# VHH binders against Tubulin glycylase 3B (TTLL3B): the designs that were tried, part 25

Target 1, 358 residues: Tubulin glycylase 3B (TTLL3B), of Drosophila melanogaster (Fruit fly) (q9vm92r272to629)
Amino acid sequence: LEERMAFIEDYQQTQARSLLLYVREHQPAELISENGTIFSTTLDFALGKVKKMVRHAEHYSLDDARIKPPTPAEIVENQTFMVQSTDVLKSNAKFKVSEKVMAEYARLAGLYLDQIESLRPDYRWDGSRNLWILKPGYQSRGIGIVIRSSLDDILQWTSNNQNKKYIVQKYIERPLLIYRTKFDIRQYMLLTITDTKVSIWTYRDCYLRFSSQEFTMDDLRESIHLTNNSVQKRYKNKTNRDSRLPKNNMWSLDQFKNYLRIMGAPDGSWSKTYNGFKQNLVAVVMASLDETELLQNAFELYGCDFMLDEHYNPILIEINSTPDLSPSTEITARICPMVLKDCIRVVVDLPKNPTAAT
Key: E = the ipSAE of ESMFold2; O = the ipSAE of OpenDDE; V2 = 0.75 times the mean of E and O plus 0.25 times the DockQ between their complexes.

## First folded at step 9 (VHH; framework vhh_4orz_3)

Design k05 (at its last look DockQ between E and O 0.47; V2 from the best seeds 0.00; counts 0 for: pae E 6.1 > 2)
Fold by ESMFold2, look of step 9:
Structure k05 (fold): chain B 358 residues (1-358), chain A 126 residues (1-126)
Amino acid sequence: as target 1 above (358 residues)
Amino acid sequence: EVQLVESGGGLVQAGGSLRLFCAASGFTFSDYAMAWLRQAPGKRREWVADITYGGSTDYADSVKDRFTISRDNAKNTVSLQMNSLKPEDTAIYFCARGPSWFDLSTGTYVSEYDSWGQGTQVTVSS
């Protein structure tokens, strides 16, 4: 119940942010009509929600840090907001306000969004569609993953599949694209465990995996949005796909670095991205250490999946404890054996190295 | 046996140039990134430049636009062209096989490295 209530609140907060994003991204004249059906109180509600989110993010311990059931008045207010905001976002319903008033709301939307995004940088990756990804907890290599937008659909779907434990995550609506195509980056991480410490290692090489289809938010099918090899191997590449994309849907790190140079990415963009991988992985491992029983004198190899935003900042998507190291392309045929060989070298032979980090 | 042998060092006036060479043997050279590191007197070893197996290069800020790393996979060699040398470039220069894993606790790469020689001394006089 508490988990379900927390998700409903997260969904409603996301709807408020989605509405404000929509308002910010459109000219005020496009959003209004003298015959509009949407009242300014819908905007007031969205602004209020985001302002409350800013207060929560600035203050780690609040009286309402724990989930509370909404009051009957709050239920009605939330329902009214959800109906009206959905009409705007899904049906292009118009506001019944003056253009001057709408312009002021657009200014406030920008202000509040900047505030929350400064405190929660991951919110910069959201769009106006309030999409959520539902993943099975058993890590089925992409099997059973679905993307949904409707709160009722999500709640019904998880209830109907209650024997399967699902993870519900906000979908990243604004990923970096290469030649109009979505990709992720497979980064390997190694944990080594001794009597006195746990050491965290990241592999210097990685590879990219592309979807077989062009990216669009108008179509939520898996061949567009799930870059897992186990998913994409079931699909044929789009006819007349951009010829610069790899036929086998994989790039080496060297190919990606070359792409960055061609596109004029700032100097050091890869180093910044890789440092971001390291920071994300340290944070996750540290959060997990006191909840995990570790065997002494052991090692664990993980496959970590990242996306990038438009500024080449990494977005950690998944950490797989049983990564597939079978060669599926010429890229994996080179990298996967090297990862295994170099893993053994760390575990068996830990010599002094003159190497310095960048 | 993995072996890396550096050469081409020497004494040069500030503003001058040198070209360093590294001959590699005992491993499949074309499958590995290669790096140059240096160690000034009394200092710890620091990274200078690297070159991936596919030929992509990266440089420390202190040497960017002055140094050029290159490789010849047919001859199993990696080179470092050093132009506009400064007294601060004075160090023993080491060739290394590229890093495999990055140690998050130290902020350094851990890689297999085979250097039993003295490296090659570069001395830049004012």
Scores: ipSAE 0.039, ipTM 0.461, lowest interface PAE 6.1, mean pLDDT 79
Fold by OpenDDE, look of step 9:
Formats: sequence, C-alpha cells, structure tokens
Structure k05 (fold): chain B 358 residues (1-358), chain A 126 residues (1-126)
Amino acid sequence: as target 1 above (358 residues)
Amino acid sequence: EVQLVESGGGLVQAGGSLRLFCAASGFTFSDYAMAWLRQAPGKRREWVADITYGGSTDYADSVKDRFTISRDNAKNTVSLQMNSLKPEDTAIYFCARGPSWFDLSTGTYVSEYDSWGQGTQVTVSS
C-alpha cells in the first residue's frame, strides 16, 4: 500500500513536470485559444507541485517512507489536475489565457524545471508522455515487460497480476540514440564478499545492444523500446534502419568507441561513461547493503544495463543477478565466456594468490 | 611460467617514431588484457595504454592521439606504435598483463597489472 501510494505520488509529480516541459517546449501562441478549455489554475497547480519538489529535494531526502497520505481535498485536486493535464498532453487541449500570460508561465516552467533538474538530473530524461515500464520481478530477458502511460492502466495491471511481483520504473523518454535507434550498454559487475568485506568489480569490457527498429515514441512496441537480445531476436531489422547499424544488433566496446570518434565526441567521453558506471554501481550496491544480509564468502555476477544521455552520462536501468551469458551473437560469444573465466580469476585465483591477475 | 619480453626501444629524435613489441608466453594470451606502462628516471611508473582481450583500447591523456596499442593474438604479441615522440616520453617501457576487472576499492591502474617484462629503453632527444 505504501509502495502504491509512493508510486501514485511519483506519477503525479511526473505529470506536473511533463506539463511544464510541454509548456516550455512550445510557443505560447500554440498553447492558447480563446475557446481553450484549460485554465491557468492547472498551470498554477503544476508549478506549485514542482516547486514543492524543489523544496523537498533541497531540504529533505527523497525517501518514500516520508510520503504522507493525501487529504481528501488533495485527492480531488490531483484528480482534476490529472484530467486537465492529460487533455493538454494527449489531446492538445488549449489554455484559455492570453499569450502574454502563457509566456510568463513558460518562463516559470523553465525556471522551476531547471531547478528541479539541477537537483534531480534524472528528470532531464523525462519527456512529456509520463511513460512507465512495468517489469516482472521474477523474470528476466524482457519477458512480460510493458510500457504504460495511464495511471489507471498501470494500477489495473498490477492489480490483475497480484500473484506476480512487478517493478514499476519511469521509462526514459529521451535517451541518447545511435542513428535514431535505441541502445543500451551491458556492463558486468562482480560482487565478492570475503570476511564481511564487500568488493565491487567492474568488467573493463562491455557491449552495446540495439533495437531492431528506429526509435519513436509514437509506437510503444517492444521491438522499438526494448534492447534485450531475447526480445530483439524475434524481430527483423527494419529496412529503413540506418545501414551503419549492426545486423546482429550488437556492438563491441571498440566499435562504440569508433563511433564516438566518428561523431566527434569530446575526448574522454567513454572514460566519463565508464566512470559513471562505477559511480552508479557503487551507489546502488551501497544502498542495497543496508537492506541485505551479507553472506560470507560469496560472490555474484551481475549484468548491468545502462542507457546514455546526450552528454554520455550513464543511466542505470536494470541490474540482473543472473545475466544471460549465452553466446547468441558474435559479440556475446566472445565476451560471455571471457567474463566467466575472469570471474574465476577473482573468486578462485585471487584468494589463493593475492598477486594473481584479475 | 608467464613471460613478457619487450623490444623495439632505442634512441629517437623528437618528432620521431618508434614501435615497441612485447612477446608473451606461458599463458593463453587471447584471454588477457595487455598494457604498456613506462617509468621515467626518478618518476613513478605510469600507465600508458591498454587493450582488452576484445581489442578495446585506452590511453593516457599524455599519449592520446600519438600512441596506438594493438595486439596480435595469433602471434601472442602486443605492440605500441609511438608517433610524434617528445623528450617527456623518455622512459623504460614495460609490457604487462592487464586486468579484466577493475577493483573499485583500489583504484590504481599500476597495481592491477602483473607479469612485468624487463622493459625496453626509449630515449627521445631534443
């Protein structure tokens, strides 16, 4: 119940940001009409909500445990806002305000969004569609993953599947694309616990996975929005996809670096990305350690999936405790066996010989 | 026994080029990353370049765009093409077997490598 409430709040907050983003990205004249059905109160509400987010981020930890149940009045206000904002975002409803007034709202929207995005950089990856990805908690490889925009749909989905634990995650609506195609990076992480000491290891090689289709938000099919090989192997590459993309929908790290060079990416872009991997993974692991009983003399290999933003900052989207290590492509046929072999070096050889190569 | 033998060093004028070679034996070469490090007189050994088993390369900022590391798995060799050499590049260059994993707790590249060769002297004159 608490999780549900937290999600609803997050969804509503996201909706507010989405509306403001929409307002920021459009010309005031395009947003208004004399016969508009949306009033300034909707914008006021959105601004207020984001302002509260800013204050909260500045003064309080964004801990879901601190979420208070909304009052009846707040519930009604939120419902009204959701309906009105949805009309704007999905049905192109217009605001009944003057152009001057709308321009001011756009200014304020920009201001507050900049503030919150400064405090929460992850919000920069949000679009105006307020999309969420639902993942089965017990399944891997993209099975049963769905993308939804409607709060009611999401809640209904979870209610209809009570026997299944689902993870709800904000869908990244503005990822870095390569040749207009979605991709992620599979990074391996090894955790070892020895004498209550946790060590985190990151593999120095990784690979990219591509969607078989060009990226578009107008079509939410898995073939477009999921990059897992288990999903993509079921689809043919679209003919209109850029010919420079690999047929097997995978790149080696070297191929990616080559791409960066071709594209004129700043020097050190990969280093930045990789460092970002490390930072994110450390953060996640440390956060999890507080909640997890440590097993002595244990190890676990993880497959970590990252997307990138336009600045080559990584976004952690998934950690898999049992990553697919099948040699399904030329790329995985090389890296997966090596990862396994190299795990043995850390887990077996290193304890026997602390100077052993890892 | 793991063996790494460097060659190709020598005296070169500034702006010149050298190509270093490292011959590896005693292990499955294709299963390991390889690296070049160098040590100038009175200085600590520093990382220059590395190459993963998959062929991905990385370089120190000081040598970026001038040096190129490559490997030939069929010959069990790793090479370092050094162009536009500078006096500051003068050092003993070492070939090392590099790690596949990065330990986030230790954070140093130099300590992550093993099986060092004897090195090859590179001297760049002004």
Scores: ipSAE 0.411, ipTM 0.729, lowest interface PAE 0.7, mean pLDDT 89
ESMFold2 (binder alone), look of step 9: mean pLDDT 82; pTM 0.820

## First folded at step 10 (VHH)

Design m01 (from d39 with E103D H108T; framework vhh_4orz_3; at its last look DockQ between E and O 0.73; V2 from the best seeds 0.62)
Fold by OpenDDE, look of step 10:
Structure m01 (fold): chain B 358 residues (1-358), chain A 125 residues (1-125)
Amino acid sequence: as target 1 above (358 residues)
Amino acid sequence: EVQLVESGGGLVQAGGSLRLFCAASGFTFSDYAMAWLRQAPGKRREWVADITYGGSTDYADSVKDRFTISRDNAKNTVSLQMNSLKPEDTAIYFCAAGPSWFDLSTGTYPEYDYWGQGTQVTVSS
């Protein structure tokens, strides 16, 4: 119940940001009409929500924010806002305000969004559609993954599938694309636990996975928005997809580096990305260790999936235990066996001489 | 028998260049990351450069942009091109083979499986 309430709040906050983003990205004249059905109160509400978010982010750690149940009045206000904002975002409803007034709202929207995005950089990846991805907690490989925009749909989905633990995550609406195609990076992580030491290992090689279709937000089909090989192998590459993309929908790290060179990416872009991997993985593992009893003399291999933003910052989207190491493509046929062999080298060989200088 | 044999070391003046080679035998070369490490007198062994089985490279900050590591899987060799050498680069340089993991906890590479005997590099001022 608490989780549900937290999600609803997050969804509503996201809706507020989405509306402001929408206002920021459009010309004021395009947003208004003499016969507009949306009033300035909707914008005031959105601004108020985001302003509150800024305050919380400045003064409170995310961990300290006990979610208080909303008052009946707040519930009504939120419902009204959701309806009105949805009308704007999905049905192109217009505001009944002057152009001058709208311009001021746009300015304020920009200001508040900049503030919150400075404090929460992850919000920069959000679009104006307020999309969420639902993943089964017990399944991997993209099975049962759905994307939804409606709060009611999301809640209904989770209610109908009570026997299944679902993870709900904000869908990244503005990912870095390669040749207008969605991709993610599979990075491997090895966790080893000895008598008194936890070690986190990152593999230096990785590979990219592509969707078989060009990216578009107008179609939410899995063939477009999921990159897992288990999903994409079911689809044929579209003929209109860029010919420079691989037929098997995978790139090696070297191929990606080559692409970066071709595209004129700044020097050190990959290093930045890789360092970002390391930072994210350490943070996640450390957060998990506080909650987990450590087994002595254990190891675990993880497949970590990352998307990139336009600045080549990695976004961790998933960590998979017991990742698929099947040689399904030429790329995985090479890297997966090597990862396994190298795991053995670390887990078996290293303990034989723990004092050896590396 | 596993062997790593370094060559190319010697005496060079500051600002000069050397190219080190390591010839590997007795194991599947293409399945290993290859690395160069160095040990100066009275100092601990220091990681210098590494190249994964896939050809991805990494360098210590102290040698970045001056040194280049490369490998030839067909010849089972790894090389280290050292440019703009400095007196502080003076050390015994070792070739090593190991996994492509990086230890985030220590900020170091794992223990290498195989080691060469080393080659002396001396940079005079």
Scores: ipSAE 0.681, ipTM 0.878, lowest interface PAE 0.5, mean pLDDT 91
Fold by ESMFold2, look of step 11:
Structure m01 (fold): chain B 358 residues (1-358), chain A 125 residues (1-125)
Amino acid sequence: as target 1 above (358 residues)
Amino acid sequence: EVQLVESGGGLVQAGGSLRLFCAASGFTFSDYAMAWLRQAPGKRREWVADITYGGSTDYADSVKDRFTISRDNAKNTVSLQMNSLKPEDTAIYFCAAGPSWFDLSTGTYPEYDYWGQGTQVTVSS
């Protein structure tokens, strides 16, 4: 399967980056031992893998544009790397090199990570755990979503659940947290096709949805990691949860802006975030229009889910073409009807008389 | 009948301040975004600031940190506090009401549903 091979390659590339991140985040003395079991060839492999990723991102041929099955030699080399790197990342195994040599590897790791992250900004959101989220396709909402770190577990899970078409996405390991709690932002978008014009509209209000539990990567259960309301409404908030978090697990935009002020976020942080929503949504719509036929005199309302990074940059997670607009809290009781009313105002709007226009 | 009535305009020296008011009637004020726009002689109408139904504000770069928009849903009014005024701020200022969408295709807000008659602001050097 082409999709299976593509995922295995992506997983292995992510492991290489995870190892380099681990090296960058530690002092060289912490990574070495005279009794170390990991040789420098593991680092050479990771650096080489990332160098190839940079080449793909900057320059490629048609032959390099597709995932190729690895040769038997490449399979053995990849497996050796996976075992050695896992020992470092999971078991704190040490390198058998001098501190000076390790310091040079740390410098190179930083250099190569900076190069690939400048070309692929989304890689800045990864950590060293190589976590993936598995979502069922259109079959069910919220049911069956799991987070896994092991390649074998991921492959076994999909084999055990063949009836569902799973979507496999890299888990965002470094989201912005509010009072140690994960959240996302529901942003509405309207797409209209009228006359010869395609218009993309972003709503100027949104709301935040919080997990009922404190964030930790040591427990991958849904009550911690899946912030959508359909999941979280089944759970009770943790007893010793920060009292500044909302009991109904939602904030209005105003409440989030107040939080930004209290935390001393730079002036204009929300404007930066909202501009990022605009940029992300334009890019996705333009890509979709390029590959699909347009329906004349149509409109569709989307529910778009974003997370933020530590610099308040948006991370687009999902676009839902059938968002639920039923009020479930005080927050949604206000914004959901307003989104609908404002859709009518935009869609039904009539042209002004142009006779006096110059 | 829908009506937006601006007031508070006048003549002021550079560096001075003015506060504009817009009184609204004939529609459900709390459901609308409210905006201020301005038009200098010989120029196109320019968006200045707006405030959504939920109170979120946005400003043109030319007035950022000098102007403050606010609304009072109990009195059906929107106001614009203008500080550190410059001769370039001279214009007729209009109050407007509309939906809380932003049009990415044009980089502008939707055409507003309701408009006031405008109030003159003149900033002398």
Scores: ipSAE 0.557, ipTM 0.810, lowest interface PAE 1.2, mean pLDDT 82
ESMFold2, look of step 10: ipSAE 0.540; ipTM 0.786
ESMFold2 (binder alone), look of step 10: mean pLDDT 82; pTM 0.825
ESMFold2 (binder alone), look of step 11: mean pLDDT 81; pTM 0.810
OpenDDE, look of step 11: ipSAE 0.620; ipTM 0.851

Design m02 (from d39 with G54R; framework vhh_4orz_3; at its last look DockQ between E and O 0.59; V2 from the best seeds 0.50)
Fold by ESMFold2, look of step 10:
Structure m02 (fold): chain B 358 residues (1-358), chain A 125 residues (1-125)
Amino acid sequence: as target 1 above (358 residues)
Amino acid sequence: EVQLVESGGGLVQAGGSLRLFCAASGFTFSDYAMAWLRQAPGKRREWVADITYRGSTDYADSVKDRFTISRDNAKNTVSLQMNSLKPEDTAIYFCAAGPSWFELSTGHYPEYDYWGQGTQVTVSS
């Protein structure tokens, strides 16, 4: 139950940020009407919620210690906020305030969002739609994955699928797109354990996986939003999809680097992205070290999935401990065998002295 | 029976250029990352540049924008074009072959499986 209450609180906090993002991204005149149904108290609530989040982030607190049942008054306040903010975000409801008052709220929204985003940089990837992705806890290969916005729908979905142990994650609303199409990057990681040394390796090649359709947040179907090959192989590419994208929905790293050059990306953009992969993966492994028993002279190969933001910063989506290395395209037919061959080369060479000729 | 043979070293004046070559035999060249390393007198061997099995390149900061690594899988060769040479580039240059992994814990490339004998480059002031 405490997990359910923690998610409800996270959803409500995200709704507050979503409303402030919406306000920041629009001109004040677009948000108001003389006949508006939304009062300024909704904005006051959202600002207060984010201010509380800033205060908590500046003063470290344990997540479990923060979850308490709301009072009856807080329940009413939260429900009122959720109804009002949903009307704004989903139904284009307007605020009943002057343009000057709305402009001041927009200024405050920007200020508070900048504060929380400086303390929680991952919040920069959120949009105004409060979307969540629901994944089965087992390896589903895309089967059973859905994207939902409504709190009630999410809670009902997880209750209806209790024995599947669904995982609920915030959906990344601001992904980098290539020719208006969503993609992710499969990056391989190797963990090796020799004697008393734990080594973390990243493969110096990777590949991109594209959806079969153009990206839109107005349609949450899997053919647009789930870039897994097992999902996309069930779909036919739209005839109007950009012809520069491959029919097999995969790019090599070289094709991506060429795209970056054509688009005039800053020099070193790939190096920045790859360094970000390294940083993310080190952080995850270091966070998990006390939770594992180290097996002498062992190795594990992982498939890591990243998205990028518009500034080419990596966003770690998933680490798969049982990656499928079967070739499915000419891209995977080349990289997957190479990853395995290079695993063997690393494992057999671990005891060698780096300064000695071999 | 694996061999890496460097050539193209020699004496050059500061500001000049040299092109090094490495001819490979006895292994499947197209499956390997190839690298150049160098060892100056009295110094430890340092990584200079490498190129992955698919042709992606990386360079040490000290040589970036001056050196260019390339490979020719049809000829089983890797080369290093060295421009704007400085006296501090003086070293024995080694060709090496290895896996396309990067080790995060040390911040270094992996141990190389195969090494050449080296070729001397001397840059006079």
Scores: ipSAE 0.541, ipTM 0.812, lowest interface PAE 1.2, mean pLDDT 82
Fold by OpenDDE, look of step 10:
Structure m02 (fold): chain B 358 residues (1-358), chain A 125 residues (1-125)
Amino acid sequence: as target 1 above (358 residues)
Amino acid sequence: EVQLVESGGGLVQAGGSLRLFCAASGFTFSDYAMAWLRQAPGKRREWVADITYRGSTDYADSVKDRFTISRDNAKNTVSLQMNSLKPEDTAIYFCAAGPSWFELSTGHYPEYDYWGQGTQVTVSS
């Protein structure tokens, strides 16, 4: 219940940001009409929500954010806002305000969005559609993943599938694309736990996975928005997809680096990305360790999936225990056996000889 | 018997260039990441550059844009092209095989499987 409430609040906050983003990205004249059905109060509400978010982010650590149950009045206000904002975002409803007034709202929207995005850089990836991805808790291989936009749909979905623990995450609507195609990076992580210490290991090599289809937000099909090989192998590559993309929908790290060079990416872009991997993984593992009892003399291999933003910052989207190590492609046929072999070095050789190579 | 044999070291003036080579034998070369490390007098051994079995490269900040690591799996060789050499680059340079895993908690590279004997590089001012 608490989690549900937290999600609803997050969804509503996201809706507010989405509306402001929408306002920021359009010309004021395009947003208004003499016969408009949306009033300035909707914009005021959105601005107020984001302003509150800014204050919270400035003064409170993310850890202290206990969500208070909304008052009945707040519930009504939120409902009204959701309806009105949805009309704007999905049905292109217009605001009944002057162009001058709309321009001022756009300015304020930009200001507040910049503020919140400076404090929460991850909000830059949200887009204006307020989409969420629902993953089964036992998630393997992209099975059962759905993308939804409607709060009611999301809540209903989770209610109807009570036997299945679902994880709800904000869908990244503005990912870095390669030749207009969605991709992620599979990075391997090894966790070893001994009586004396916890060690986190990252593999130096990784690979990219591509969708078989060009990326578009107008079609939410899994073939477009999921990059898992288990999903993509079911689909044929579209003929209109860029010919420079691999047929097997995978790149080696070397191929990606080559692409970066071709595209004129800044020097050190990969280094930045990789360092970002390390930082994110350490943070996630450390957060997890605080919540769980450590098993002695244990190890686990993880497949960590990252997307990138336009600045080559990595976004951790998933950590998979017991990742698929099948030689499904030329890329995985090479890297997966090597990862396994090298895991043995860390898990078996290193404990026997602390100076052993890993 | 596993062997890594470095060559190409020597005396060079500041701003000059050297190319180091390492010839590997006795193991499946193509399955190993290869690295160059160096040790200056009185200092700890430091990582310089490495290249994965697939050819992906990484460099220490101190040598970035000056040094280039490459490998030839057909010849079981790894090389280090060193340009714009500085006196600070003076060290014994070692070729090493492995590792593929990086330990995040320590922030350093673990031990390597195999080591060369090293080659002396001296850069005069």
Scores: ipSAE 0.392, ipTM 0.706, lowest interface PAE 0.7, mean pLDDT 90
ESMFold2 (binder alone), look of step 10: mean pLDDT 82; pTM 0.844

